# VH-VL binders against Exosome complex component Csl4 (csl4): the designs that were tried, part 14

Target 1, 189 residues: Exosome complex component Csl4 (csl4), of Saccharolobus solfataricus (q980j9)
Amino acid sequence: MRTQGELTLPGEELAVIEEFMTGDGTYEQNGIVRAAVVGKIFYDMLNRKSNVLGFKKIIFQHLKKAKYVIGIVNSIKEDSALVSIVGIEERGLASPISAYLHISQISNKKINNVTDAIKIGDVIKAKLLSYTFPLALTIKMKDLGVIYARCSRCGYLLIKQDENNLKCQRCGNIEQRKIGSYMVKKGGN
Below, E stands for the ipSAE of ESMFold2; O stands for the ipSAE of OpenDDE; V2 stands for 0.75 times the mean of E and O plus 0.25 times the DockQ between their complexes.

## First folded at step 4 (VH-VL)

Design c8 (from c6 with heavy chain Y33A W50G W102Y Y105W Y108P; framework fv_namilumab)
Fold by ESMFold2-Fast, scan of step 4:
Structure c8 (fold): chain C 189 residues (1-189), chain A 119 residues (1-119), chain B 107 residues (1-107)
Amino acid sequence: as target 1 above (189 residues)
Amino acid sequence: QVQLVQSGAEVKKPGASVKVSCKAFGYTFTDYALHWVRQAPGQGLEWVGGINWNSGYTNYAQKFQGRVTMTRDTSISTAYMELSRLRSDDTAVYYCARDFSYEYWFDPWGQGTMVTVSS
Amino acid sequence: DIQMTQSPSSVSASVGDRVTIACRASQSISSYLNWYQQRPGKAPQLLIYDASSLQSGVPSRFSGSGSGTDFTLTINSLQPEDFATYYCQQYEDWPLTFGGGTKLEIK
């Protein structure tokens, strides 16, 4: 379905199970093979498997040099989100790193609730504020924020509608997010 | 001290598959990776790939992608490297080596497993 | 791929000599370089990590230096047990790559 060697993010569609089975760095959901990690797509024609290659082990010195990290929102408490860092720039991590995103580091505009800007399961592009535990993130800068999200109502892909809104391609539901460099027109085709 | 113990020598025909094991003694696996490095007779060292012990995430050298599979069984502290569609130029000693998640320093190494591919 | 070139490919020296082995990377790898010793019939052993840090249990006659593209392993006073092949390895980028090895033979 997609181009050999193309960069993929967690949750993106790679193939239908009838064409390619799950391989390294992928998982199946409702007959669709999806990326489990950040990396490059490799379709194994001989074994009929979809793979994602090129993860890199966690190196804290790489975190210090990184322009951004890729994370998944795992849980949201009143004033903070717990985030699993799963990638450093274009490299996937062998082991996720726990970090947190405080409500004051979400937007240059004051917001009332973390859920006004991000939701559990969202994939975000963020920058580190600290290089010692606990790791703290920010998404306040331009191009940081939610880069991939699924509809809260039907689970289908959300596409960027405008600066603050994502729209479900299947049910038409509109959801507000702090949107970063969003991945438009991927999956769902 | 930490020790890695590998399975015994294998002789295979071209086209067959081989599965080498690497068992860890002296520690519990946590936030570690195991790498596989091979050495053909009289030649140097070549990295094949690695596996993260906790997550099971793998990374393989592109040269071996589609032929190699790395797995682990945390309940018995054992990692496996399976290489399929063997050719005579796959004849080598295959080593496993431990690597911490925040390091790429290979220590300790297993004793090596000789895999001979002949017709 | 990052190419690692070792020189010389072999060297003969006498006990007590100071020996240097060079390793050159095809692009900058900062200090992300390890040195391994492989005795005949044995698995490799880590000697030096992060270009210059001596691994625990390794004799102090071994030392590493360099950064960027040029690296050196030095054995200050050669002993009979140092008869072995030495390999450098970079960990700046995937795939991990090794030098071709330097065989040290005692005269």
Scores: ipSAE 0.000, ipTM 0.453, lowest interface PAE 14.6, mean pLDDT 82

Design c9 (framework fv_lacutamab)
Fold by ESMFold2-Fast, scan of step 4:
Structure c9 (fold): chain C 189 residues (1-189), chain A 119 residues (1-119), chain B 107 residues (1-107)
Amino acid sequence: as target 1 above (189 residues)
Amino acid sequence: QIQLVQSGSELKKPGASVKVSCKASGYTFTDYAMQWVRQAPGQGLEWIGWINWNTGYPKYAEDFKGRFVFSLDTSVSTAYLQISSLKAEDTAVYFCARDFSWEYYFDYWGQGTTVTVSS
Amino acid sequence: DIQMTQSPSFLSASVGDRVTITCKASQDISSYVAWYQQKPGQPPKLLIYDASTRESGVPDRFSGSGSGTDYTLTISSLQAEDVAVYYCQQYEDWPLTFGGGTKVEIK
């Protein structure tokens, strides 16, 4: 059995049928219970059923109306970043939603590497491009992009220096980012 | 300590208005939505609606549109439910409840405000 | 609207008994159901959310289960302090709806 509450994709193995029967969002294939939809794994221990909780209808209604989302960059590979959406506008989510940011959705100017514009651990302000999993993000618009980041050299907070550069006030390290409406201002407390 | 403290009981005549307050403390008020639920004497729970602090946008159940109005005053961390043109059928205990953003189940509730409408 | 039907409406049991309360939704609610306990003169208290996740501070004797349209709240060993009305609530779609409640009493 996999981890309770873990995200799963269609076709992934969840359990053997003798261990857990099929429930919501699952199907059986040759004695293996598999995910039928994208969502959270939910093992019903009392009834011995494997379920996948799809995305809540109500949350997608809010995502569709949202002007922006707040995400944390979790990993970067080749031409995409994996992002956890942790907030819709100014309000936090109890359960993060997985999304991706393709290199083509970072800047109106050509970017060679995702790391030229964002780094793991950065907090970004983004807009949704799609409501089908995997959720796709863009930060190409003005005010979208990195809104909070820490120095790669010393770990201290970076402060906006100019349109494209953040500077560590402690060690002087300058790092380039695709900067949005950055949360930490020059002369801020 | 997280608390939602509501205003005291109200006795009103038909046609009057009432404004129930719900003061939040012990958490960041703007990180949570405020939900409203009523319970008529001897009856179950009935969802009235909610207000999104971030947008200020209220959402009402169909039966409560028109006479029921939600508002917020963030300077005092207080949410309000106003009912105009009161009817006898509005007699109930009115609860505010905290909704952890976008979840829509209620982890903390106010103690309730009894509104009695009688001639 | 999604209709939530609770059964039984009334239940009388002895201390130590296993008690089950069922909630049926008129459509699939993807385990987006919460259970509340309301004692006389008090506001409701959250017990369970996401069908089976126990709220912090809630005794282990309370558990939730189910999927699709059928959900159950179980009290494994009823105590005198558990006398209350219990409500289920769905949060799959608008409007939010509650079950009619189950009144639990000691015989």
Scores: ipSAE 0.014, ipTM 0.586, lowest interface PAE 6.9, mean pLDDT 85

## First folded at step 5 (VH-VL; from b5 with light chain L94Y; framework fv_benmelstobart)

Design d1 (at its last look DockQ between E and O 0.68; V2 from the best seeds 0.00; counts 0 for: pae E 3.7 > 2)
Fold by ESMFold2, look of step 5:
Structure d1 (fold): chain C 189 residues (1-189), chain A 118 residues (1-118), chain B 107 residues (1-107)
Amino acid sequence: as target 1 above (189 residues)
Amino acid sequence: QITLKESGPTLVKPTQTLTLTCTVSGFSLSTSGVHWIRQPPGKALEWLGVIYWNDDKDYNAAFMSRLTITKDNSKNQVVLTMNNMDPVDTATYYCAHDFSYEYWFDPWGQGTLVTVSS
Amino acid sequence: DIQMTQSPSSLSASVGDRVTITCKASQDISNYVAWYQQKPGKAPKLLIYDASNLETGVPDRFSGSGYGTDFTFTISSLQPEDIATYFCQQYDNYPLTFGQGTKLEIK
């Protein structure tokens, strides 16, 4: 079994059926219990069930009204990233909401790997593709994408240089991202 | 330190309109939601509604036809207006802080008892 | 509307006793339950959110558990200052609804 409270993507293995049965947000395929949706893993030890926790039904109504969300890239998999939604437009959330970003939704330009465009810890501005379980994101649009990032070499703030490049103020490292309405630009705020 | 305080009349006649003001401190009405909840004497709490930072509002359907929640960010005030009061509306009225879509409340105001009687 | 049925409605216990209070939701609400303590003439105080998470400053003798429809609130060793009414609240969907409360007193 996986770690209690760990984030998971649809299709990931949670348990074998002999260990834990299916519960909320899970399904069985050939003796394997898998996540049906993105979310936090919850193993119910009393009933021996694997669950993936959803989000409050109320929050769905607010997400439907939102023009964009703010997220932090939590982890990166082969073809997707787990994102913690930490804000709805200008408003921060104390209880982050899990969502995912598929590689096909990152850019109109060809990219080979998720890590070519975003990295763990990046702050992104994104739009919801779905308003139902599971929450899917896109950053394809011009203003969507990475809006704040730190240098992978030294941890200092990266500054936007051009449409595709960020530069570290401390060490001069240049990193590529799918850049949105970036918060700090060359020669200005 | 976040505080909320309810103020307004403590006695209202049947059919009159109740207006209560929640004065807040320690947070901005442009960043948090404020809910109104009431507690009839000896009974369970009843959620009335909420106003959010962007003036979006949600009301309990049971009260929606006679309930209005407004705010003034510059005065740090949220205002509850409830029309056509009835003795059954006698309750302690609370305003409560919702940091951001949590829907559990921390903190609550001290509450104000409103009695509806002739 | 989601009904929260709380039991017992009142409870007498001695200092040091283990106290258990339950709430049952009329439908699956995952873990979206909060527990409050309300002393006479005072505003409710948040003790537990998301079924099992203790709010900052809440003593370890308080705990909560549950998932789906059945939720429990426990005081492991009752103290004199714990005399209050306790109630649950669901926040999975509108309207937000509350249990009727459990009045806790010394036996």
Scores: ipSAE 0.284, ipTM 0.676, lowest interface PAE 3.7, mean pLDDT 87
Fold by OpenDDE, look of step 5:
Structure d1 (fold): chain C 189 residues (1-189), chain A 118 residues (1-118), chain B 107 residues (1-107)
Amino acid sequence: as target 1 above (189 residues)
Amino acid sequence: QITLKESGPTLVKPTQTLTLTCTVSGFSLSTSGVHWIRQPPGKALEWLGVIYWNDDKDYNAAFMSRLTITKDNSKNQVVLTMNNMDPVDTATYYCAHDFSYEYWFDPWGQGTLVTVSS
Amino acid sequence: DIQMTQSPSSLSASVGDRVTITCKASQDISNYVAWYQQKPGKAPKLLIYDASNLETGVPDRFSGSGYGTDFTFTISSLQPEDIATYFCQQYDNYPLTFGQGTKLEIK
């Protein structure tokens, strides 16, 4: 069994059927309950079911009106990234909403690897492609993309060097990102 | 510490308009939403509506035709206006705070009993 | 509208007893349920959110469980100060709705 509230991707194991049955957003394969969708794990202790949570329907009205969302890159796979939406425009969410970012929605230019554009822990400004669960994101637009990032070498906040590169003021490391409206200024903030 | 306090008339005549004010402290109305909920004596709670940080509003459809919620950020006040009051509208009226996009309430105001009677 | 059917309407139990209150939603609302305690003449107080999360400062004798349509609120060992009316609430969609309440008394 995994941790209650933990983010999961499709195909990941949630439990064995002897422990928890299939619930929302899950399927059974060879005695294993697996996630069918992106979301938070919720084990229903009363009914002994594994579920993957979406989001409140009431949130739709806010998301539909939102110009952008703020997310944190949680995990990266070969062709996609799991993103936790932590804010709608300028307002934070008390409870993050799970979304995914496909490699095709990162840039207008073809990129070979998701990690060439974003990394785990990056804060991104994104737009929603759809309003159905699981939520799909795009950062293709010029102002969308990474807005906060830390140095992969030393952990210090990176600053924008040019259109595609961030530079660490501490160690001098230069990293590539799909950079949006980058918020870190010289001197740090 | 977050606090909310309802104020206004405690007695309203039928067909008249109720105006209640919720004065908030410990948070800014420019960053948080405020809900209105009422409770008839000995009955269940009824959600009336909400005003968001950006001045957007949502109302319970059952009251939409006669309910208006407004706010003044500078005064830290939210105002509820309900037209055409009836004795069935007799209830304790609460304003309540919610966390961003959560929609459970914490904390609540102490509530104010409004009696509609001729 | 989503209806929250709460049961029982009233309950009498002894100090130390396990108390169980149920709430049934008219449709699947995932885990988007809160539970409140309301003492006489007071405003409701949040106890549980997201069906099973205990609010900070709330005694651990209070708990919640359930998902979808059936939800349970439990007091593992009833205390005298727990005399109150308890309400469930859904926040999956507007309008927000509450259960009818359960008046809890001590024998």
Scores: ipSAE 0.642, ipTM 0.871, lowest interface PAE 0.9, mean pLDDT 93
ESMFold2 (binder alone), look of step 5: mean pLDDT 93; pTM 0.938

## First folded at step 6 (VH-VL; framework fv_benmelstobart)

Design e1 (from b5 with heavy chain Y101W; at its last look DockQ between E and O 0.84; V2 from the best seeds 0.00; counts 0 for: pae E 2.3 > 2)
Fold by ESMFold2, look of step 6:
Structure e1 (fold): chain C 189 residues (1-189), chain A 118 residues (1-118), chain B 107 residues (1-107)
Amino acid sequence: as target 1 above (189 residues)
Amino acid sequence: QITLKESGPTLVKPTQTLTLTCTVSGFSLSTSGVHWIRQPPGKALEWLGVIYWNDDKDYNAAFMSRLTITKDNSKNQVVLTMNNMDPVDTATYYCAHDFSWEYWFDPWGQGTLVTVSS
Amino acid sequence: DIQMTQSPSSLSASVGDRVTITCKASQDISNYVAWYQQKPGKAPKLLIYDASNLETGVPDRFSGSGYGTDFTFTISSLQPEDIATYFCQQYDNLPLTFGQGTKLEIK
């Protein structure tokens, strides 16, 4: 069984039917309960149901007005990433909103793997493709993409070096990303 | 320590306009929302509306036509204005803190009783 | 608008008793329910949010559960200081709405 409150993508296994039945945002396939939508997992222990939580309906008002959202990459699958929206423009959210980023929405240039352009833990600036659950993201536009990242070798902040490269000033590691309006650039800002 | 305190007139005549001020401390109005809620004597709480950090607002449709919420970030004040008061509007009025679009309230102000009487 | 139907309206119990209060939402609101305690002459105090999460500093004799439309608030062992009115509140959609309240008294 997965962790309560864990983010999930459509099609991911949540439980076997002997453990939990289907609930909101889930379906059964061959004895396995799977997520039907992106969201946080909620196991209803009383009724023995697996759910994927929708976010508060109030959020639609804010999303409809938003020019962009800020997310943190939680996990990466073969053709997509699970993203926690932690902010709508300048406003942080205490309760993150689940969304996903499909590989086709990362760049206009060919990429072979999601990890060629983003990595777990990256902070991204993105736009919503939909305002209905499940939320889909895009970072194809020039100013969208990774805006803050840490070095995979030493954990120190990465600095933008050019259009495609980030550099760790502490250990010298160079990493590629689909870079948006990056927060820390060469020269200390 | 976050605190909110409601102040204003405690007696209003029918048809007059109520103006209440919520003075806040321990947080910034540029980072949190403030809601207004009222409680008629012996009755359920009624949500009136909210003003967000960015000056956006949402009002309960039942009061929308006569309700205005404004704020002054530098004075740490949120102001409720409600037109055309009626005796049924007699209630204790609270302002309450909403940390980050959570829409549950922690903390609430002490409340102020407003009586609408002819 | 989402209606929150709370029951019972009033309740008398002895110190040490387990008390249970329920709220039913008029539509599926996931787990977006908060519970408040309001003592006479005072403002409501948040006890529980997201149906089951205990707010900081709230005694663990208080608990909540539920998902969808049916929600339960429980005091596992009633204490004299728990005399109050208790309210549920939904925050799935606007307008925010409250249960009618349950007046809890010691007998």
Scores: ipSAE 0.445, ipTM 0.760, lowest interface PAE 2.3, mean pLDDT 88
Fold by OpenDDE, look of step 6:
Structure e1 (fold): chain C 189 residues (1-189), chain A 118 residues (1-118), chain B 107 residues (1-107)
Amino acid sequence: as target 1 above (189 residues)
Amino acid sequence: QITLKESGPTLVKPTQTLTLTCTVSGFSLSTSGVHWIRQPPGKALEWLGVIYWNDDKDYNAAFMSRLTITKDNSKNQVVLTMNNMDPVDTATYYCAHDFSWEYWFDPWGQGTLVTVSS
Amino acid sequence: DIQMTQSPSSLSASVGDRVTITCKASQDISNYVAWYQQKPGKAPKLLIYDASNLETGVPDRFSGSGYGTDFTFTISSLQPEDIATYFCQQYDNLPLTFGQGTKLEIK
């Protein structure tokens, strides 16, 4: 069983059918309840159903008008990343909204691996590509991309070294990112 | 601590305009939204509208033609204006705080009873 | 608009009793339901959000459940201070809408 409220991608396991039945946004395969859509896991304890919550309709209109969103990279697959939208423009969300970032929407230049551009835990500035669920993001624009990142080696905040590289002030590690309007200043934020 | 307080006329004549002010404390209007909700005596709550941190607004369609919500961040005040009041509009009017982009309310103002009568 | 049909409209129970209030939404609203307690002459107080999350400081005798269209609010053991009117609210879509309310009294 997964954690209540946890973000999930299609195909991921949510529960076994003996524990929870299929609910919204889920399907059963070989005795396992799996996510059919991107969203937050919601286990209905009363009806014993696994659900995947999309987005709050009431927020949808705000997303349509948003110039950008702030998201946290939660997981990475071969050709996509799961992103938790934690802010619409300058205001944070109490309840994150699930979205995904396809590798094709990372850069105008061809990239071979999603991990070459973003890593789990990165904070990204992105725009919505479409307004259909699941929400798709793009960071192709110059000002879009990673805005906060921590060193994969020591965990210290990285600073921008150049257009594509971040440097750790503590251990000197250099990491590649699709960098947007990077916000970390020398000395940390 | 977050507080909201409604103020304004408690008696309005039919066809006149109601103007209520919500004075907030404990948070900034530049970072939070404020909702207006009313409750006729002994009846259910009715959502009127909201003004967001960025000055955007959403109104209940039932009142869109005669409802306006504005704010002054510097004064920590949100103003509700409702035109063409009718006795049916007699209700306790509340302003309420929402956290982030959530649309449940906590806390509420104490409410102010507005009576529409000739 | 999404209608929230709340039942019963009134309820009388004894101290220590289990009390159950229901709200039915006119359409699927996932878990986007809040429950409020309103005492006479006072503003509503948030008790439950997201259908089943207990607000901080609220006694654990209060609980909520449900998903989709059917939602339940429960007081496991009614206390004298629980005399109030209770309301459900949906926040899946605008306009925000409330149930009709349940007036709870103690026998």
Scores: ipSAE 0.576, ipTM 0.859, lowest interface PAE 1.0, mean pLDDT 93
ESMFold2 (binder alone), look of step 6: mean pLDDT 93; pTM 0.942

Design e2 (from b4 with heavy chain W101Y; at its last look DockQ between E and O 0.67; V2 from the best seeds 0.00; counts 0 for: pae E 3.6 > 2)
Fold by ESMFold2, look of step 6:
Structure e2 (fold): chain C 189 residues (1-189), chain A 118 residues (1-118), chain B 107 residues (1-107)
Amino acid sequence: as target 1 above (189 residues)
Amino acid sequence: QITLKESGPTLVKPTQTLTLTCTVSGFSLSTSGVHWIRQPPGKALEWLGVIYWNDDKDYNAAFMSRLTITKDNSKNQVVLTMNNMDPVDTATYYCAHDFSYEYYFDYWGQGTLVTVSS
Amino acid sequence: DIQMTQSPSSLSASVGDRVTITCKASQDISNYVAWYQQKPGKAPKLLIYDASNLETGVPDRFSGSGYGTDFTFTISSLQPEDIATYFCQQYDNLPLTFGQGTKLEIK
């Protein structure tokens, strides 16, 4: 069992079934209750359920009005990525919101694998395709995509070299991404 | 240190327009929202509305036909305008800070009592 | 609109007593409840947010609990400085709504 009110990420272990059953925002895998979404843990002691609290209903209206969201790539599967929305336009969220990015929504150009275009830990600028769970994202548009990334070899920041390539300042590694309005560019601040 | 202070007239005649100014310090109106809440004497608090960093607004439907909230980021001021005042609108009016879509408030102005009477 | 029904409307208790105040929401609001203390002539002071989280600097004799529609605010051992009106607020959806308050007096 974890701490009441603690922030959790999707897939994290919350409890074993003998302690707490599944509830809102959780699922069971092999006798372990895991978070299904990003949010705060709530153990219902009366009913012995594990819950993950999502977000206030008020936030839904802001999502519908938003021109873009800011997310962090949390995990990657064969045909999709799980993204934690951490901001709506220029405004950060106190409680991150779970969303997903399907491979078909990454680029107008054909890509073979999700990891050819984005990696875990990347900060992305994205647009919502849906406003009901599960929240779906797209980064196909020119200004959408990776806006900040760290080198997969040494962990130092990457800078934009050209439309498709980022370069590590520390080790010289070159990495490809679906690049959006990147924060750090060659020859700029 | 975050501070908010309400200012404006304390006596308004029925049918007149109330204008209150919330002057803020310790945060930027370009990154935070400000709410208006009122408390009629001896009654529950009533949320009136909010203005966000990008000038977007949400109003309580009960007041929206006569309520306008505006701001001037450079003056650190948020302005509440409420038309067609009625004696039932007599209340203490507060402004409150909302940093990040929290919608609960640990920073309030001290409030200003507005009396509506002839 | 979400109605917050608070009870009791007033109560009188002795120093050292355990005091319990309840709010009932007209619909499920998860844990999006705050509790405030308001002393005469003053702005409300936040005590508890997210139903059970104690705000920084608030004495630990104050606590809150609840999920869904039923919420409880407790003072474990009443002190003389706790004379005030206490009220809840929901922030699951707009408009934000408040309980009508509980006036707490020392007898």
Scores: ipSAE 0.284, ipTM 0.695, lowest interface PAE 3.6, mean pLDDT 87
Fold by OpenDDE, look of step 6:
Structure e2 (fold): chain C 189 residues (1-189), chain A 118 residues (1-118), chain B 107 residues (1-107)
Amino acid sequence: as target 1 above (189 residues)
Amino acid sequence: QITLKESGPTLVKPTQTLTLTCTVSGFSLSTSGVHWIRQPPGKALEWLGVIYWNDDKDYNAAFMSRLTITKDNSKNQVVLTMNNMDPVDTATYYCAHDFSYEYYFDYWGQGTLVTVSS
Amino acid sequence: DIQMTQSPSSLSASVGDRVTITCKASQDISNYVAWYQQKPGKAPKLLIYDASNLETGVPDRFSGSGYGTDFTFTISSLQPEDIATYFCQQYDNLPLTFGQGTKLEIK
């Protein structure tokens, strides 16, 4: 069993079916309750259900007014990425909100692969395109895109080398990203 | 230590405007929201509205037409203005702390009883 | 608006008794429920948030459970200092709403 309130990603194990049944945002597979969505784990001890918490409906009001959101790239598919919104502007969210980023919303220029612009684990600054689920994001604007990234080789924080490339201060690796207002300074944050 | 304190008139005549001030300490209004909640004597709590860290506001629709909340970050003060007061508005008025987007209240002012009477 | 129907409105119990208060939401509100204790002439005090999380400094005799529409607040062993009115609150959607309250007395 996981920790109450812990962040979970889709596909992760939450409990065995003998201990907890499926609840909101979960599904059962081979006797295991797994998360169907990104969110915080909530075990209902009274009804013995595993839940993945969604969002407060109130949060939508803030999303509608937000100039930008901060998200973490959780997974990448052929033509899109799954992003967990973890902040609205300069304030963090207690519970992440799932969103997606389509390849067409990455750049005004044609992008061949999503992985050429973003990678799993990247922190991105994005704007919402819609307010219906699934939430759609865009990072087309110049100031939108990756704002924090780690080296895929050694894990060290990358620094901005130019408009499209980040460089590892430790191993010298250079990686391409759709870079927004990149926040990592020399020497790390 | 986080503290909130309500101040203002405790007696208002019908049709007059109520103005209450919430002075906060221990946190910045630029980082936290402040809510206004009232409680008629012997009755349940009623949420009035909130002013967020970024100066955005939400009001209970029941009071939207006559309620205004403002703040001055430099003075650590939040001001509640409610027009056209009626005896039914007699209540203890509280301001309460809310960090970010939590919407439950970990810190409250002591409350101030406002009586609306001719 | 989301209505929080709290029950019972009043309760009398003996020291050491287990006390249970319920709150029913008019719609599914996940775990976005808080419980407060209010003593006479005082502001409400947060006891439970997110339905089951105990606020820091609150005795562990207090607990909360539930998800969706049905929520329960429990005092495992009632103490004399627990005489107060207790309220539930939802914060799933605006406007924020409270239960009617439960006045708890000791026999």
Scores: ipSAE 0.661, ipTM 0.874, lowest interface PAE 0.9, mean pLDDT 93
ESMFold2 (binder alone), look of step 6: mean pLDDT 93; pTM 0.948

